# Ledger of designs, part 36: VHH binders against Short-chain dehydrogenase TIC 32, chloroplastic (TIC32)

Target 1, 322 residues: Short-chain dehydrogenase TIC 32, chloroplastic (TIC32), of Arabidopsis thaliana (Mouse-ear cress) (a2rvm0)
Amino acid sequence: MWFFGSKGASGFSSRSTAEEVTHGVDGTGLTAIVTGASSGIGVETARVLSLRGVHVVMAVRNTDSGAKVKEDIVKQVPGAKLDVMELDLSSMQSVRKFASEYKSTGLPLNLLINNAGIMACPFMLSKDNIELQFATNHLGHFLLTKLLLDTMKSTSRESKREGRIVNLSSEAHRFSYPEGVRFDKINDKSSYSSMRAYGQSKLCNVLHANELTKQLKEDGVNITANSLHPGAIMTNLGRYFNPYLAVAVGAVAKYILKSVPQGAATTCYVALNPQVAGVSGEYFQDSNIAKPLPLVKDTELAKKVWDFSTKLTDSQSGESSS
Key: E = the ipSAE of ESMFold2; O = the ipSAE of OpenDDE; V2 = 0.75 times the mean of E and O plus 0.25 times the DockQ between their complexes.

## First folded at step 22 (VHH)

Design e25 (from b22 with F110Y; framework vhh_vobarilizumab_d1; at its last look DockQ between E and O 0.68; V2 from the best seeds 0.00; counts 0 for: pae E 2.7 > 2)
Fold by ESMFold2, look of step 22:
Structure e25 (fold): chain B 322 residues (1-322), chain A 123 residues (1-123)
Amino acid sequence: as target 1 above (322 residues)
Amino acid sequence: EVQLVESGGGLVQPGGSLRLSCAASGFTFSDYGMAWYRQAPGKGRELVAEISSGGDTYYADSVKGRFTISRDNAKNTLYLQMNSLRPEDTAVYYCARESYDIFTGDTEYYDYWGQGTLVTVSS
């Protein structure tokens, strides 16, 4: 028994690590993309997937730092198959370049781990003139998923292996703006709240997985889409506190917060654990199905977010929206 | 309030040296990774160098061996020593702080930027 967080239906708890929730799983023959794989739980996600035999493509903004992380992982996991590719999710151009380059490699794609994010920044616009948290956390991943979906469909069909799309959200999705999603006010600086904008972007990540679930079932393809809350990471909380408060918080927080290996557990569970086979459109926490904000079940809202995101990501070349 | 203030820019001839400083305030400087970016007229911002909270450094290929990023955590100051300057180094140089997502530990993006300091290399 764990002192903090009892085991759920899965047999795992808030204290379970990514290695524990994937113990005995053979990922050989699978290929994954992990966004944001050069920092935080993205590193641990890449490490553990590679430990289980998955070929991991680390999609990172800085490929030099990504290469260093790759070297460190290979030292820990002899025989790990890792590639590093540049991806800036705040830039539609970068996302399109990444997708084109990925497709040119001929690599299959079984697992798409939409992990990267930015939190609580001041009001800023991306290169595409879109509020930065919405652009980075939601739209970048929306476009990436859209551009790679045919590759995932082909892979699942040819391999007869279930594809999995994993969207990292947060419990902060519950604390979006009162209207849920501000379609007409995404770029409104005067009413911008850094924390509510974060929540909005993470709410859209849940809604995105739910609409994907609907469309993939309609298409009859063997690909699931789920969202999750990874938990707050015990280390690095000092970035929000003065030095003396950070020491006091660290002494108490170790009883209620997660380490990095624990923070990556839900992601790796959803990505790789056989218990999740066939499960789609669900929200996970602590390696168990959890109850999200009821608003995410609104299928009309999910479709509206999808259509809005499609419009924002469409090109002038006449390409069809998804 | 987080503030980043660059200084030390100016006019230099090719082959010369310049040292940029970035004074940081409003946050626990030692807990954050920091970077220098630059933007030449008509181009996008590009990474020059970065230094993690633990002191690990990374450099763009175009500046390796010529530029050195460093930090003084006691003075809350980030530095960029630029040697063997070339005309293509002409740009506005920006100090940037890594963002941090407390749920994922993600630091791949930047949430605060300085106003920039102009470096012009010509003779």
Scores: ipSAE 0.406, ipTM 0.733, lowest interface PAE 2.7, mean pLDDT 88
Fold by OpenDDE, look of step 22:
Structure e25 (fold): chain B 322 residues (1-322), chain A 123 residues (1-123)
Amino acid sequence: as target 1 above (322 residues)
Amino acid sequence: EVQLVESGGGLVQPGGSLRLSCAASGFTFSDYGMAWYRQAPGKGRELVAEISSGGDTYYADSVKGRFTISRDNAKNTLYLQMNSLRPEDTAVYYCARESYDIFTGDTEYYDYWGQGTLVTVSS
C-alpha cells in the first residue's frame, strides 16, 4: 500500500494532487459529467478537468451552488468550459430528466464521474421509497450510467477515443453488512445500520463497475469502468459524534488525511491519465491499482446487484423488466 | 444524538408573516449547512431555502423575496422568516441538516430532519 507518501507503480502517491497526476495531459475535445461538483473533491475534479481542457458538465443538486463554483473555477482557469445541470441522485425522475436534458444538448460524453453521495445518515427513504444511501450512492448512479451509456458508446466510436466511467467508492465498502448486500432488507428499518448501509452502497459501486466492465467487453466497446477510494478528506472530525462513525474513521486512520487537491487525485488519475488506458474493472487508491474486498470479485454477486438494480429502476418507471 | 425541533408554525391570514425556528442539538451546529423544506398536502417534499455553514443562502423561486433563511450559531438555531404568505405556502415545514461524506467532502444532501411544523395560510 502507498502510505506515508511512498510512490506506487504509477509514480504517484497519497500525497499527489489532481494537478500532478494529470500534468501534461491534454483533455481538449473531451466532455465529462461530474456528479456532486458543487462541493468537496467534486469541485476540485471539475477544476482540474477544466484545467486540462475538458468540457465539464457539473451535475449538482443545487444549481445556484453549482453556478457559484463555476464562477470560481472560471476565474482560476481562463477559458474553462463548464455547464451546470440539476441532478438529484435520490430521485429517479431527476436522473431521467438530467439524462434527457443532457442528450438534448447534443454533447458528446467521454467521461462519467460518479462522485456525489451521502454518508451514514439515519434510516430514511428516498423519493422512490428506497433506503436513501442505497438510492443515492448506488441506484442514482446506476440509472444515470445506464441512461447515458449509449451516448458514451456513440461518442467513443465517433471520436475513436476511449470512454471512461469512474465510480467513487470507498474503503468503507469493506464494512458492509455481513451478508454483503441485503437484497431482501434494503428498506428494513429495524436492522438498519447507518455505516453498514453506507458500506453496502459503496460495495455496490465497485460491483457495478465490475459488472459494467464485463458487459462493455462483451459489447466490444472502447469504454472502461473503474472504481476508487478517494481517501479521507481533511475535515473537522468533531463533526462526528457518532461512536460508530468514529470507529469507521479509525479503521481508515492508517491512511493519511488528504487535502481536497489530494483527494481528487485518484479520480483525475483514473479519468485522464494515459497510464490507465485500457484498464477496466479495477479498484484504485492513491492513484494506483489497489485490492478491494475479495467479495467484489464474486461475479455472481455483481450480476445479482445488476439485476436487482435493474428491477428497481424499471419498477419505478413502470417499465416491465423482461 | 442529533436532534432538530421545529417551532413557530400556526394559522395565518394571506399577506401575514410568520417566523419558524429550528432548535438543533447533538452536533456542532456552526459546522453544518442547514435547510428548510416543506410538504403540502398531496404533494412531495420540496426545498424552500438553504444556508451554508458560511452563511450563503439559496431560495426556491416560489419564495424569493418573501422568505429569509438565517441562523444563530450561538443559539444553535435556524430561522425562516416568512412574509407575504400565500395560501399555496400551506405545508408542513421541515428543518434539515446537510450531510458530510468524509471521503469526498460532499455536502449536497441532507441526513437529519425534524418532525416538522404546520403552517396554514387561510382567510
Scores: ipSAE 0.531, ipTM 0.796, lowest interface PAE 1.0, mean pLDDT 92
ESMFold2 (binder alone), look of step 22: mean pLDDT 83; pTM 0.836

Design e26 (from b22 with S30D; framework vhh_vobarilizumab_d1; at its last look DockQ between E and O 0.63; V2 from the best seeds 0.59)
Fold by OpenDDE, look of step 22:
Structure e26 (fold): chain B 322 residues (1-322), chain A 123 residues (1-123)
Amino acid sequence: as target 1 above (322 residues)
Amino acid sequence: EVQLVESGGGLVQPGGSLRLSCAASGFTFDDYGMAWYRQAPGKGRELVAEISSGGDTYYADSVKGRFTISRDNAKNTLYLQMNSLRPEDTAVYYCARESYDIFTGDTEYFDYWGQGTLVTVSS
């Protein structure tokens, strides 16, 4: 829709940077969690949020890597307030530990940026014996969001400021399995497709945000939940010898040529820009509202994903899903 | 096809040394971060060491000061020098490649693994 530098309704385009889409925004007093803040657009997201005065908690698998990134950001943004905390999204135990530790800090939570992920890996199981892409990209974020939601609700009520949950999805959500979500075959190695599994996980990110929007409205809380396609980061295409990845790249070729600052723009737009105030359950691209796969509007499917995810996370903890 | 093949495992006495190798193929090795993991009997797989594409290293606390991760990009090979080995270091050691999400640039996780090589530390 907004390709080749054309501006959308927001006034921004595919060429807009994270700094541009947040220009003039004062994030002072806000606290954000950014998963995957040690690499890629997660770094830029953390930097730009910090630039706007947001206290950023970098939730990263490797805290040494996170620390190094923090140092770099602090050099660029004097006075930036950044914390590094360990989070492995592929482990429910790690997610629970992170949530517990975060709560113990007493920090408010205004912004939750579910950004981290893995892409198109061979079939493998997580520490919790769940297909790794589903476990990491969706279930980990699902559980994280669930565990921190009360903190966000409390923060929103006390600060009288809107909370925002941002799920990093992808146009790859269009390339899930034919049935959409394979509830009964989530761990089926024999029919596994690396790209379709990726698409499935990203589809669930959208469905998660949509179901969450419904629930948040029902609860009457001032928190929004949205998903987005960040674009594609300029990278050496020679890295990808997998034919499935090549097909995926071809399918989204018009999105491929973003820099890291451009790649982080939509995330930062959805997280901080006042134009997004009150907007929930939408799918964003190039800092504009976009149309996702029609399937994501299936409220029954969204509910089913929610229930399925709840069951999986409860079963791992030994808690009864009642 | 991406392949990772570990070698160099074996039986060693406590206090001994061993060097593991991981031969990588099917991708541009120098563009990727790499890691060593290990899995002891009855335990979960745990991170031992990481090395970025740029050469930055990370070590688990349990092996810090004893193990050294390195890479030879010309040979497409990852190494783990293990010194002052202890019985608790007994495990199958795995080589892993960092993942790359083209949409986010995320490299936090790993997407390919070797078959593993057994290291046994025993008197």
Scores: ipSAE 0.575, ipTM 0.820, lowest interface PAE 0.9, mean pLDDT 92
Fold by ESMFold2, look of step 22:
Structure e26 (fold): chain B 322 residues (1-322), chain A 123 residues (1-123)
Amino acid sequence: as target 1 above (322 residues)
Amino acid sequence: EVQLVESGGGLVQPGGSLRLSCAASGFTFDDYGMAWYRQAPGKGRELVAEISSGGDTYYADSVKGRFTISRDNAKNTLYLQMNSLRPEDTAVYYCARESYDIFTGDTEYFDYWGQGTLVTVSS
């Protein structure tokens, strides 16, 4: 039948684009932050949200690159409301500076799209002395969310619009370390696996959304938190293959890989589609609710990750002061 | 196996010049952006210059007009031409490769780093 690209309950499939899954949605009056908005699906996410009338703050490490992306988007979407602000998710100081500057603007915040990441790097510590994938993919977004949550709560209350936190995870969360999260060995170089550390960071992004869901419901706050797998991106195949092999792989890869517009679809669906109203604590794939590892439903684990992350983001490394 | 090997560091007097090289192997060099970072004793690592896969360049304000980043895709080599050197340019200089996340296409971070080459600017 139609296993490749078959529509799910939402009416959308793995082949659906970000524009298609937001067709007819009016985002006027909404404000969003998109991390990692200067490359990849972060660019398309920013473009499509702005196409639907959302005011998008592009949170990017290189603001010169971000400014060029903004120029290109404005050419495609005249009247787009875009700002570029500097954010290095691997640095807690940068995250705190970003949040402080954001609050000083007085801007509301409806949508927080935690998109940026680094994949499967060699063992390295952030400037905060934390393993780089965990620091960048999980802790940076955890801290950003924590620092902006009051702004999101005020915005949802005052605007009477549902706030949405969208955490990009990956199917690689299934391939974390056997213990799930290795709290006592986050920085252990001798047992480091670049792919398992990536999976661990993405598992924590699912657990983060699930614990947020619990706490926000307990507080009676009109904000949802969901996670998702965007799919693998078809562009830049030459980065992994020689030119001749890349052509052959490209002919086959269109059946298993996504274009950038397709890769941004699940993010934009969760961020804007009315079908997602009131849906929280779910994991999405191909613009549909999907089944993550059963482990992510372990509420004790989610709370443990939350407490661990809180402790790490509340502390300051002594080495940063020297 | 990705490898980045810096060379060309050394001792130079203020106002002098050096050219750093970074020999890259184990990946399709043409497809990646590259950067130079530096770390002075007791300080954090800071960006010096970036060059995209397409040749677009970006410089830290402290080095604009004095340093030039370039790449030779045929030789898989990244360069940093450093002119009008100052004592505050003293640091270990690192070559870095742009990261790529296959799930998001994100390239904002750097995933591989060389071991560094020392530049000392002093009389």
Scores: ipSAE 0.571, ipTM 0.819, lowest interface PAE 1.7, mean pLDDT 89
ESMFold2 (binder alone), look of step 22: mean pLDDT 83; pTM 0.828

